# Ledger of designs, part 55: VHH binders against p49116

Target 1, 238 residues: p49116
Amino acid sequence: EGPLLSDTHVTFKLTMPSPMPEYLNVHYICESASRLLFLSMHWARSIPAFQALGQDCNTSLVRACWNELFTLGLAQCAQVMSLSTILAAIVNHLQNSIQEDKLSGDRIKQVMEHIWKLQEFCNSMAKLDIDGYEYAYLKAIVLFSPDHPGLTSTSQIEKFQEKAQMELQDYVQKTYSEDTYRLARILVRLPALRLMSSNITEELFFTGLIGNVSIDSIIPYILKMETAEYNGQITGAS
Below, E stands for the ipSAE of ESMFold2; O stands for the ipSAE of OpenDDE; V2 stands for 0.75 times the mean of E and O plus 0.25 times the DockQ between their complexes.

## First folded at step 4 (VHH)

Design g84 (framework vhh_7n9e_1; at its last look DockQ between E and O 0.04; V2 from the best seeds 0.00; counts 0 for: pae E 13.4 > 2, grease 25.3 > 24.2, SAP .722 > .668, placed apart)
Fold by OpenDDE, look of step 10:
Formats: structure tokens, sequence, C-alpha cells
Structure g84 (fold): chain B 238 residues (1-238), chain A 119 residues (1-119)
């Protein structure tokens, strides 16, 4: 009955590790990525509709779409993160693996293409000048995707997605009334997220941090963390 | 509880070498990346080198690249730092640290081992 999202869901502030090192080391990159991932999960959890789906369904949804949410987060936080510099650093860190012939030619190609896709996606979003509201709705649309395998309550998920889409439409119509095709332009970017490999994303951003533990396996843990604990850790207050 | 105990520090002349060790306990060592940091007098903590759980990914600070080598023995729950061609500017308290779990930004590091490089 009520709106899917409120103004509280528009805020998406990423706090980067401080201080920024002269050289973007693996630790800095991984921690930055971890913070973004956690912020994304916490954002999802803050949505009443998400909570209404229940713990099992919530976990399944996040497992299915974490990479897409993360990628949207990268785009949204690209400036704050200095994403271009991070990606360059990642490439540099991969050089050792390349030089040591630890990766096959095909794998190298896949990884490099993935980095390119990420960069292009983020650049495309920047060119569109997506605002905080639009990002929030896009993330909601991605989150409440009923087409992932193994999901329960797909009908309800679909309804939430429709609400997100409608609210986005209303917002765009109201805010960008002179641009009649803006909605279409921003929605057409969503398919690009499905082209992103979660495995490669995990390898690029998270391998140094979580070791042999998969993001999939830790998602339930993340979703169970207390908000106060999360905030305290990010701000250094606790 | 996570415990990290560093050893191998000492006084060495410029151009000399040291090998630091970090004994880890209280967690599954081979699940996590590890890194070395250092803190020089009057300065903040500085990242030195990192290694992934499988040693498949390794990185160094520019200041130590080519001189330091990070390694690990998962069977022994031990992290190593081979330091060659040491310089006076390398003088610091060296500590090992565990990468945090996702969602947790708590830092786990040892008490450190003092490395002093004389001119």
Amino acid sequence: as target 1 above (238 residues)
Amino acid sequence: DVQLVESGGGLVQAGGSLRLSCAASGFTFDDYGMYWGRQAPGKGREWVSGISWSSGSIAYASSVKGRFTISRDNAKNTLYLQMNNLKPEDTALYYCAKHPLYGSFTQYWGQGTQVTVSS
C-alpha cells in the first residue's frame, strides 16, 4: 500500500578506508570493496518489503543479486572510491600472475574483459548522470528480481519489483519531465549487469580479504549483523 | 580469540637481512589473507606487504618492493617476511595482521617485533 522506498533509502554513503595509501594495495582495495558490499546488503535489509519476505527468501535474493547490487554500488560510488584508480591498481596486481604464467591466456582475457565491462558500465552510468533516487530504485529493481532460480515467493517479489519500477517512473516523470526517454535510457542499462561474472568480481575485489571463503557463504552472516555494529565499525566509533 | 605473535626482529646494519615470522592462532589460518605492517617512530601504521590465503596473490609497498618477500606456511599457521637489503628508513615495529571478515572492520594484529637498521 505504501511506497516501496523512502528518502532514507536514497542515502548511500560509502566511507572509504583512511588514510588512502600512496599505493593502492590489496588490503585497501579489498576493504573498500568489502565496505561497499556490506553497505549494499545493509541497504537491502533496510527495506521493509525485503524484511517482509522472510530470512530464507531474503538470503536467496541477496545471493542471487549481490554482484549486480555491488556493481551498481561501484557505479554510484565511483568518484568517492576513485574507481578508475582502483581498477588500474587491480590490473597492476594481476601483472604478477600474468608474468608468472599462473593464468591461462583465456582466463586473462576473461578477467580483462570483465574489468573493461565494469569500467564501461560505470562510465555509462556517469554519462547518464544517474541521481541518488534513480540508483535507489534501480537497486530495488535488481534486488526484487523474480527470475532467479530457486526463489520462493516469486509472486510477491515480482510485485515489489513492479512497485520499484512504478516509483522510478513517477520520479523520473516528475523530476525529468523534459526528458521523455530518460526512464528507458536508464532501464536499458540493467541487462549489462547480468553480463558480469560474480566469480570474477569476487576474484578481483575480494580474494585478498576473504581467502577461500565465498561471498555466497558469508551473505547470511552479513544479513544477521546488527546495524549498530555495522555503523560503529564503519565510523570507528566502536 | 585471534592471536598473532611476531618474532625475528632485531638490530641489523644497513644492507643486512632479517626474516620475520608470525605465528597465528584462534582462527582458521588458511581461510584468510594476511599482511605485514610497520610503524616507525612518530609515524602511523604503514602497510608493507600482503598475501592471499593460497599465496596466489601477493603485493608489496613500493618502498619495499624488490627487497622484501612475503610468504606463508598454512600447515604451520605461520606468516613470513624476508627482508633483504635493509635500510635505516625500514626501522619500525613490524606487525602481522589478519584480513577481516566481510562486514567486520576490526583489525587483528600482533604486538609486533622491533626492527632497527643502523647506518
Scores: ipSAE 0.016, ipTM 0.284, lowest interface PAE 7.4, mean pLDDT 87
Fold by ESMFold2, look of step 10:
Structure g84 (fold): chain B 238 residues (1-238), chain A 119 residues (1-119)
Amino acid sequence: as target 1 above (238 residues)
Amino acid sequence: DVQLVESGGGLVQAGGSLRLSCAASGFTFDDYGMYWGRQAPGKGREWVSGISWSSGSIAYASSVKGRFTISRDNAKNTLYLQMNNLKPEDTALYYCAKHPLYGSFTQYWGQGTQVTVSS
């Protein structure tokens, strides 16, 4: 059948909130992260193979992989977001919190280790000079992962993942023909995404959400949003 | 130090209204989500309503939805809870809280204001 992704699925342009605050704060971090999340969900929704799986399967897939998809988005958009500056501001805040309130450091240590893992992942992707086509296929491989617990229709999901892998292979071999091992070097980065905790990602980037809501609980609503509302969340135009 | 001071509680008949205020100091108020909780006698604390730093996201517990309205005035560093159609089961100590910026690392609550609803 036709290709899994087209050129329109390669475009992934994140727009930062305006105005830019003089000092980074929780408002800017959460709005920036929310835009990336909605951009990532819009991207997933636009894929015909994803659309073909049906609403219940779509919700289950996104619940299983949103953090991995979001982390790939962070790596892809790290320069536009000034991600290293955001993470440095969070680290400074955490270090001040240790000194100021003297609470147990076990959770703070866990969060700091997560920040380190995120930074190393983003650095490794930058060193490989991963391009927009490669990111699109890596996101598709992550999205169509059949091995998450509780998924149904895993044979169809596996077919789509295999198709994403084959299209990535074809792209890399065509575009980087002199680099025999590029595909292998790219694919060995994917296991690091499974080390990223969705709980800690929510704490780092989505603490501006009210109450004890989780990204998991709002995914069905995000997937059902009208196109105009969706674009307003991504661009801040509304 | 972070300080949260609630006021506006009192005794009210069922069906009546009260407006609670929470004066915040010691932090940049408009950087944080805020919420109201309550503790009835002999019961644990329960979450009542929350509001994001921009007021862009507001949520209510099902037991108060449609009767309570949360709001904030970032210029005055004040959080509000308008409580309408009060019921005896709303009797509790009401407190405001600053949403922790990074999960549960730093959590602050006020001392609370008593609301008592008579039948």
Scores: ipSAE 0.000, ipTM 0.179, lowest interface PAE 13.4, mean pLDDT 81
Fold by ESMFold2-Fast, scan of step 4:
Structure g84 (fold): chain B 238 residues (1-238), chain A 119 residues (1-119)
Amino acid sequence: as target 1 above (238 residues)
Amino acid sequence: DVQLVESGGGLVQAGGSLRLSCAASGFTFDDYGMYWGRQAPGKGREWVSGISWSSGSIAYASSVKGRFTISRDNAKNTLYLQMNNLKPEDTALYYCAKHPLYGSFTQYWGQGTQVTVSS
């Protein structure tokens, strides 16, 4: 048994839809988010430890943590996505919706609070200068969470999470030897991911204000896709 | 396969300066933090300095802080160490490094570049 992740799992490169429209619209935002989600699912399914848990466990884990994986992906890919521009466009749309009475003020407040939490998270990750190795292992810690209700094989999941934590620690301690508290600064960011509402993430990035399909319902399908289908979704190819 | 090639070492007098370079290949350079280590004759490896992928986080060993500056150029896949006010105790083989695979005896280290500081 080697390391939990290989160098191929550290590489996480998002291909954005091209060209970027003159004005951001729901289609561009949803397409961009879908590519990130599919990249995240492909990343997870390529991990040998994940594959070893079996299809039912894999589906349960991803259903429980897709929002945390997606949010880590947003932070990691914030620059390539121009995430700040996307969030500004969403905020502007929400402010106009208040003026036009199209959405309740209470709902808009909840969504705005979610956007501010997301911005805070992404900003904190940027300030820490989290690298691809660190992101890969933070995603692994989140993926191999044994504490979600209804899971089987919880002892094996916990073993993989502990392995992820140990390997991240080894990396940080060897790379930044005299920065004694870097690991602690990174790990204290993770609880914030569980404060992010998956329903609000879905509304903002996948359905816009027009919903057709829930992320929960498509996860089993995405996990069963062939590699060529994943590549097609990531690049937008038919 | 991971390759790290150091250069820029040499002989200098105390108080002098040297700039080391490390050319990296065989992996995605900007996905990883990098670090410099050194090994003096008859001594173990000592960590010198580490730098995050975009240079936003940098750390130094207390023995070199204020005298050495680590930097990187991701477009060139190159890591640098600017060494100022060199001391005889800085005499060592300097090597750049990428974190090895956990639990592996395989190390992603260069062969190093010799730095000798005369009194």
Scores: ipSAE 0.609, ipTM 0.848, lowest interface PAE 1.9, mean pLDDT 86
OpenDDE, second read of step 5: ipSAE 0.015; ipTM 0.261
ESMFold2 (binder alone), look of step 10: mean pLDDT 82; pTM 0.828

Design g85 (framework vhh_7n9e_1)
Fold by ESMFold2-Fast, scan of step 4:
Structure g85 (fold): chain B 238 residues (1-238), chain A 119 residues (1-119)
Amino acid sequence: as target 1 above (238 residues)
Amino acid sequence: DVQLVESGGGLVQAGGSLRLSCAASGFTFSSYAMYWGRQAPGKGREWVSGISGSGGSTAYASSVKGRFTISRDNAKNTLYLQMNNLKPEDTALYYCARHPLYGSFTDYWGQGTQVTVSS
C-alpha cells in the first residue's frame, strides 16, 4: 500500500496573528496557540489512515495526545512563533509574581518546571535539526499510539504506528546515511512528551479562550469542522 | 474551564455593610492571586482589592482601605469581600478576577453582582 503520509502532510505552515502587539498579552498568545492547535488537528484529520478509524476513535486519539502534538508543533514552529520571546515573557511575569507574593510558590515551581521541560525539548529538537519529514512522522507516531486507555481498534492503530516508524527509519537511513545513530537520537526524545502536563500547557497557552472552554471540550467540534472553516480559524479569515 | 460566580450584592443604605462571595471552579484556586474589581455606570473598571494565593498578602485601593476586607477560603474555593461603612460612591457592579500568568487583567470573571448604596 502507499505511504502513510503524503508530501502534503509534510508541509506544516503556521500563520501568525498580525500585527504582533507591542506587549505580549494572554489574547495574542492564546490566538497563536489556538492557530497551532487547529493546524495540528486539521493535519491529523487529513491523514487517510486517521479518517479510516472513524469519528469516535479519532476523537479519543486526539483527546489522548493533543498535548504531545501541540508540543511537537511548538518545537517545529518555535521560530515562526518567537516561542523564546513568549516563554521569556511568561517567566518574567512568574518571577515578578514570586516577588509580589501574587502566586503560590508551589504553583510557580510547577509552572517553571514545565517551562524548563518545554525549553529543553525544543532545544534538543533544534540541536538535532529535525526536518519537516521527521516532524511529520514523529507526529504520526504519537497520534497512532495504541496504548492510551479506552481506545477501540487498537490493533489497527498499532499497525499505523509501526508503518510510521518504518517509513521514518527508511527516510532517515536514505537522507542522513552518514549519521548511523540519528534515528535513535530522535526517537529517545519522544518519551519526554508524555511527562508534560496537559493542564499546565492549557493554562500557559489557552488562558484567553472565550467562554473559558477546555481543550477537551473543543476537540470533537474542531475535528468535525469543514475544511473552509478550519482554514478560517487558522488564518483568521472568516 | 475556568468559572467565577459572584454573589451577595444588593441594595443597602449608606453606612451599611455587605459581604460579597466569589465561587471559583476549573482551576487550583489556592495557586492564584485573586482580585475584586468594580465598574460604576459610565466609568471604566476600577481595581478594588487583591489577595495572594496563600492569603498572606492583601492590597487595597485608597478609596476602600480601612472599610473593605478581602479574604479567601481555599478549602471552599471561595473569595470574599467584606464591605463596611458603604458610601453612595461605592455603587457599582462588583466582579472577581483571577490573576493571569501574564497581562494585567483577563476575561476570567463572572457577570458580577450589583451593589447599590442609597443615601
Scores: ipSAE 0.000, ipTM 0.253, lowest interface PAE 12.2, mean pLDDT 82

Design g86 (framework vhh_7n9e_1)
Fold by OpenDDE, second read of step 5:
Structure g86 (fold): chain B 238 residues (1-238), chain A 120 residues (1-120)
Amino acid sequence: as target 1 above (238 residues)
Amino acid sequence: DVQLVESGGGLVQAGGSLRLSCAASGFTFDDYGMYWGRQAPGKGREWVSGISWSSGSIAYASSVKGRFTISRDNAKNTLYLQMNNLKPEDTALYYCATHYGSYLKPHDYWGQGTQVTVSS
């Protein structure tokens, strides 16, 4: 029928907590991440095609891809978030933990590698100079991925993904007509998202807010939240 | 280049009021949160207040809460700080600040500051 995305879906404005502390603490980092997560989820919710899948299916989709969406959000909002500074702060916290012998060497390595992957991904996206439209469509492609296990309505999900891809292609051809291979360059970045651990992401960005509660478990509640100013508060089943 | 220029400081008696302004240029003002800080002589920098890009999120240091009001005019690229019921302990160089730059090289930017002196 109509296009998958509208101009309203291109807007992705993250509001950071205020005031920004002189030293980034775990609370600030987690709150910032929470706001990004909420923004990402509510962005998905605003897509008519997403709504058309039904509550169970769309919840399953978000559970499957929240880490990828979140990571794309990090890349898109990297400047506003001062992501490099956030990551540096996280590393510093980890270093302190190392000194205190609280973490195993293997775990430290895993976490550091994950941080490196996040940074490299965001760097790569910055180098490509991805615009708001492209980010919107990339998020849609990631959201409507039919290849996650346990999904229902996979045929419909696939159709939506194809539509997202087609619209992205049209946009890129129209906007970047002189760059014949831009679409390919953009799309080949998506596999990197699948290599990132959702568990490690959760530990790095959300432990300070949700404790032992998993992002997976709170996603249904996030999707039911009213769209408002994000204040870092996560409501869920306790 | 990012530029922040503070104004509105001066000498005021305890209980008095001042309104500080910060003119911002060199970046997309309405994309960034803005902050007020202050530095008293011999002391480190202290955060005073912050406001999000849309003014939807506002916070104050406990020491100024209820007395100071932060606001912004995005059309004018200007940040404001209304300071009421000023106290001698509020004496400081007040500066506006933001975090700007690429995520690879984020920097703290602040102006030269405006001096606020509160006499007892």
Scores: ipSAE 0.006, ipTM 0.233, lowest interface PAE 11.8, mean pLDDT 87
Fold by ESMFold2-Fast, scan of step 4:
Structure g86 (fold): chain B 238 residues (1-238), chain A 120 residues (1-120)
Amino acid sequence: as target 1 above (238 residues)
Amino acid sequence: DVQLVESGGGLVQAGGSLRLSCAASGFTFDDYGMYWGRQAPGKGREWVSGISWSSGSIAYASSVKGRFTISRDNAKNTLYLQMNNLKPEDTALYYCATHYGSYLKPHDYWGQGTQVTVSS
């Protein structure tokens, strides 16, 4: 009956590959994104409520929401990642590519629109000055979404989502007592995450994956990693 | 494990100033918003001001707006309240606080407080 998340789940610290190259390249971007993805998956798997749902449900939930968790992570870690610099490098690469291939024009347009939406989302979160506690609970609300197709135990998932929302509400109301609409301003940002394409996220940030496997396909592997093996991945140690 | 220790209170004449400090430990200070509350003799606890982790969002109770300034130093795990143009009505025990989000077992972590007395 304790809180859904502990202080260890509020703390979300990304370790970037070092040193940053003089010119950003696909390898550095992919490694940075992979570390954030692994950190996000480890964050989810460490939640007792999440573990209680069982392996099959855990895999289904993360497969359905990894893009939303990853995007929240990008916003939360935007300064540590120098995300604006990464996005500028991607834009520069895409603009150079458009000069050579008219057939790719529609795809480049979709990717540029995705980058714009991502920047808009990150800017809105920065303007609200979302803290680690608020991010942890927003990620929990996204993770415990009962409305994805194929889920079992949807009533239990909904109960955990409701618990996340109530604990976020308590925190915001206690911290900003006379800002009666802060919670609403925060929560109305979440629907935008559902409009962002997971396919475009994969192509922007994970194009360097070996074997051309989708994130969806590797999620069960990441969730089954031993803690020491997992820690090696997120810090670059092996 | 969460500990909050306030200091800087005292006796001051109306129109005077005080700076309160709160030393925080036992949690990751820069991941949480913080707030100040106060309790006047014979009254309930009143929220005074709140601040987000990077100081980008700040809110004040109407009674103190324009006179008090909340700030934080994340490198020192310290929260501050600069109190200017103090009034006798500001006399209270001042607490720094953080909230542990549990709707089933609410845990507002409050320090022991520092007494502020404003004479007319």
Scores: ipSAE 0.413, ipTM 0.787, lowest interface PAE 3.4, mean pLDDT 86

Design g87 (framework vhh_7n9e_1)
Fold by ESMFold2-Fast, scan of step 4:
Structure g87 (fold): chain B 238 residues (1-238), chain A 120 residues (1-120)
Amino acid sequence: as target 1 above (238 residues)
Amino acid sequence: DVQLVESGGGLVQAGGSLRLSCAASGFTFDDYGMYWGRQAPGKGREWVSGISWSSGSIAYASSVKGRFTISRDNAKNTLYLQMNNLKPEDTALYYCARYFGSYLKPHDYWGQGTQVTVSS
């Protein structure tokens, strides 16, 4: 009967690959993104309410929302990742691809629009100075989304989402009591997450490691791995 | 020119082990992520396991999880695949590949492969 999230669920610390290369390349970006994705899924699986839904429901939920969780993670970890530098490197690559006629103009336009939406989202979150508690609850709200196609147990998922929303409201009202409209400014940012293409996110951030295997194929593996296996992959230890 | 040469394949009984090696040349090995793929007779190519340039990120196909271990030795320009608890379903031509991707689509270099045959 406790809160949906504990203080342990507020902690979200990304460990970057070392050493950082002199010039950013697709493999370093993919490794960094993969660590963030693994961290995000490990975070989700640590929530008791999430585990209570069962493995099949857990897999379906994460398959439906991984792009939203990943994008929130990019915003939260933007400083430690030097995300602006990564996005600038991708934009430079795309500009060179136009000159070399390697990609269609329509495809480049779609990808550039995706990058601009991502930059706008991350800048908005930074400007609002979203704290660790707020990020944890925003991630919980998108994780427990009952409205994705093909989900089962939607009534239970909706109840967990409502619990996340109520706990976020309580936190913001207590912590930022002088800022009457803070919660509204935060929540109005969430719909933008669903406008971002998961296919474009996958192609930009994950092709260097995953290759021809989709994120959907990797998700069941990540959710079933033991904590020691997960820690070994994100830290390079053992 | 990029060259990838696989070795270590052979015939083994179910439950046995094999260690595959891939010798890389013609590029700076520790600048690139690498992976192992396989192709069984009459089937399409299947991605098996990938490893980043630093070994900091590793992933496995669900079919081999817990049985196979990918590793690399950057000083020797060599990629490895330790295969334990082999099953008849693991019978395939195993090839190593170098990730050489654009941000939008991977462009890979492949080896010729080494045959692994698991008897029941």
Scores: ipSAE 0.005, ipTM 0.198, lowest interface PAE 10.2, mean pLDDT 83

Design g88 (framework vhh_7n9e_1)
Fold by OpenDDE, second read of step 5:
Structure g88 (fold): chain B 238 residues (1-238), chain A 119 residues (1-119)
Amino acid sequence: as target 1 above (238 residues)
Amino acid sequence: DVQLVESGGGLVQAGGSLRLSCAASGFTFSDYGMYWGRQAPGKGREWVSGISWSSGSIYYASSVKGRFTISRDNAKNTLYLQMNNLKPEDTALYYCARHYTGKWPLDYWGQGTQVTVSS
């Protein structure tokens, strides 16, 4: 029935909050992260195959992989976001918390390791010079993962994942014909995503968002929101 | 100061109805999406329903779809939740919250109103 992704799915433009504060604060970080999350979710929603799975299955998929999608988004938008600066700010805030003895030593270690993993992952993706098409297909592969518990229509999800993989392969062969192992080199980055804690990601980027409500809880709402309404708010058209 | 004040909760028998209200002040109500959340004992907070700033998008959790109706009156700076055919599992503290995707903060909640549904 045609390709899984079209050129329209390659576009992934994050608009940062303006103006950027002189010192990055928790609000700026959370707002930036929120925008990326919404962009990622609406990107997923724009895929016809995703829509074909139905609302319940769609929601379940996104709940299962939102952290991976978000992390890929961080990598893809690292320059626009000044991710290194954001992460440094987060570390700074964490240090303050340490000084105030608000966190256990074990928790500090976990959080710092997570930040390191995020930075290393994004650096590795930058070194590979992943392009927009490759990111789109990687996100699709992550999105249409059939191996999450509790999913329905797993056979169909698997088919979509295979299609994403095939299209990525075709693209890489066509675009990077001289690099025979590029596909493999890209795909071997994906396991790193699953080693990252969604809880820690949520704590680092979304602590100021909606109190103690989980990202899992708000995902259905994000998926229901009209893109035009979201864009209108982003641009200040409200 | 931003304020959200919930009301309308109470004790009701299964199958009964309640209407919650959330009075907003301290901000331009019409510019924000508004949400109802709830927290049952021993459970985390969950979103129940949401309505966009334009009222064009409405969300319901699967557990309440068909039974609950969210609405807003921008002139009165008030959010509503009509709850019909209430079930014991709907027992929770119900919160209202604002949401704006283009601006921060997104973390304002009311004090909540208790809804108890008896079997």
Scores: ipSAE 0.168, ipTM 0.642, lowest interface PAE 2.9, mean pLDDT 89
Fold by ESMFold2-Fast, scan of step 4:
Structure g88 (fold): chain B 238 residues (1-238), chain A 119 residues (1-119)
Amino acid sequence: as target 1 above (238 residues)
Amino acid sequence: DVQLVESGGGLVQAGGSLRLSCAASGFTFSDYGMYWGRQAPGKGREWVSGISWSSGSIYYASSVKGRFTISRDNAKNTLYLQMNNLKPEDTALYYCARHYTGKWPLDYWGQGTQVTVSS
């Protein structure tokens, strides 16, 4: 009956592969993205409310929202990741692919539109000066979405989402009392996450590390990992 | 455990200045927005000023706007309140706060520092 999230769920610390190469390559980008993905899954798994829903529901929720969680993570960790540098390298590679006629113009357009949407999202979050508490609760709102097809326990999921919304509201109203519009400005950013293609996210950040296996296919295995294995993945241990 | 320790209060004449400090420990200071509140004798708690984690967003109660400046140093886990042109009605116990999601009433982690403004 306590709060949905504890201080341990507000703390979200990404450890980057070191050292950063002089020239960014697909392996460095994929390793960085994988660490963020594993951190995001470990974050979700550690929430008591999430655990209470049971394994099948947990898997269904994360499969439905991993791209939204990952994108929030990119925005939150943009500075530690040097995300602007990673995105610039991806754009440069795409421009070279156009010049070399290796990709269709329609595909390049789709990927560039995705990158622009991602940059706009991250810039809007930075401009709003979103803190770790706010990010944790935005992730909780996204995680506990009762409206995905095929979900069971939708009433309990909705209850947890409403609890997340209420606790975020209380925090924002108490901390930033004179800014009556802050909560609305924050929440209106969330619909944009659902417009971003998970397939394009996989192509941009996870090509070469996952091979022919989708993120959707590996989620059940990540969620079942022992804590030591999770810690190993986050820190890049073999 | 979360701890907030205020200091810098004292007795000052109307028109004077004081700088309050709040030393935070037991949590990642840079993950949270912080605020200053005050409680005058016989009155309820009043929100004074709030600051976002990076100092990108700062707000003041109308009663202190233009006279008080909130700031933070994330490397030192410290929150500050620079108080200028103090008035007798600013006399209160000043406490720094981090929001805690719990049952009403909400808890504050600071013990407070007394500010007394003589006329």
Scores: ipSAE 0.631, ipTM 0.847, lowest interface PAE 1.7, mean pLDDT 87

Design g89 (framework vhh_7n9e_1)
Fold by ESMFold2-Fast, scan of step 4:
Structure g89 (fold): chain B 238 residues (1-238), chain A 119 residues (1-119)
Amino acid sequence: as target 1 above (238 residues)
Amino acid sequence: DVQLVESGGGLVQAGGSLRLSCAASGFTFRDYGMYWGRQAPGKGREWVSGISWSSGSIAYASSVKGRFTISRDNAKNTLYLQMNNLKPEDTALYYCARHYTGSWPLDYWGQGTQVTVSS
């Protein structure tokens, strides 16, 4: 009956670790990415509709879509993160690795294609000037995706996705009334998220801090953290 | 102040078992997720296993899955790691830790307990 998302879900504030180091390093990149991942999962957990699906469904949904949520978060927080600087540093490192013959050309090509797709996605979102409400609803649309393999309660998930689509439509039509095609331009960006490999995202952003454990393996653990515990982990000192 | 004290390490033959304990004090243990990490000679720290405050969520590193079991006793403020079918590559200093703000698994580490697996 009520709206799917509240004003609290529009606020998405990434608190970066201590000032960016003079030279970008793996620890800074992974710390920044981890903070965004935790923020994204906490965002999902706070949605009453998500909680209503139950713990098993919650875990399955986030495990299926964390890469899509993370990528939307990268686009939304690109300026705060200085994402373009991070990606440029990664590209330079990969190009040097090719020249020094440290990695196979085929592997580098796959990783470079991923980075280019990510840059293209973030640039598209920036050009569209996607606002906080639009990002919140786009995240809800990808979170409540009924088409992932192995899901139960798919009818209820689909209803929540349709509710997210309806509320996004209502918002865009009222807020950007002069731009009749804005919603279509926004929605056509979403399929690109599924073309980006979660394995390559892990390699780029999470190497060196989570050990040899995949993001899929730790998602159930993150989702079960108490609110006070989560706030202690993510917000740091006031 | 937060205190974490590990025990239970030692020398064991390949295929053997050890049970590690971590005694926690200085915070409300039942409210926090906990994890085990390890550091082998000449290598960086590696995350081994994590457990939520309620034991409702547990995860393992691929290298130890099926061989190690993490558990906790909130009444005793103690974290455990049961290690079975130990391999020489499991040789490391094992630390318990509480969550860290944004950095998994880097946080308050105890002093550790040494596990040495002979081939």
Scores: ipSAE 0.000, ipTM 0.239, lowest interface PAE 12.3, mean pLDDT 81

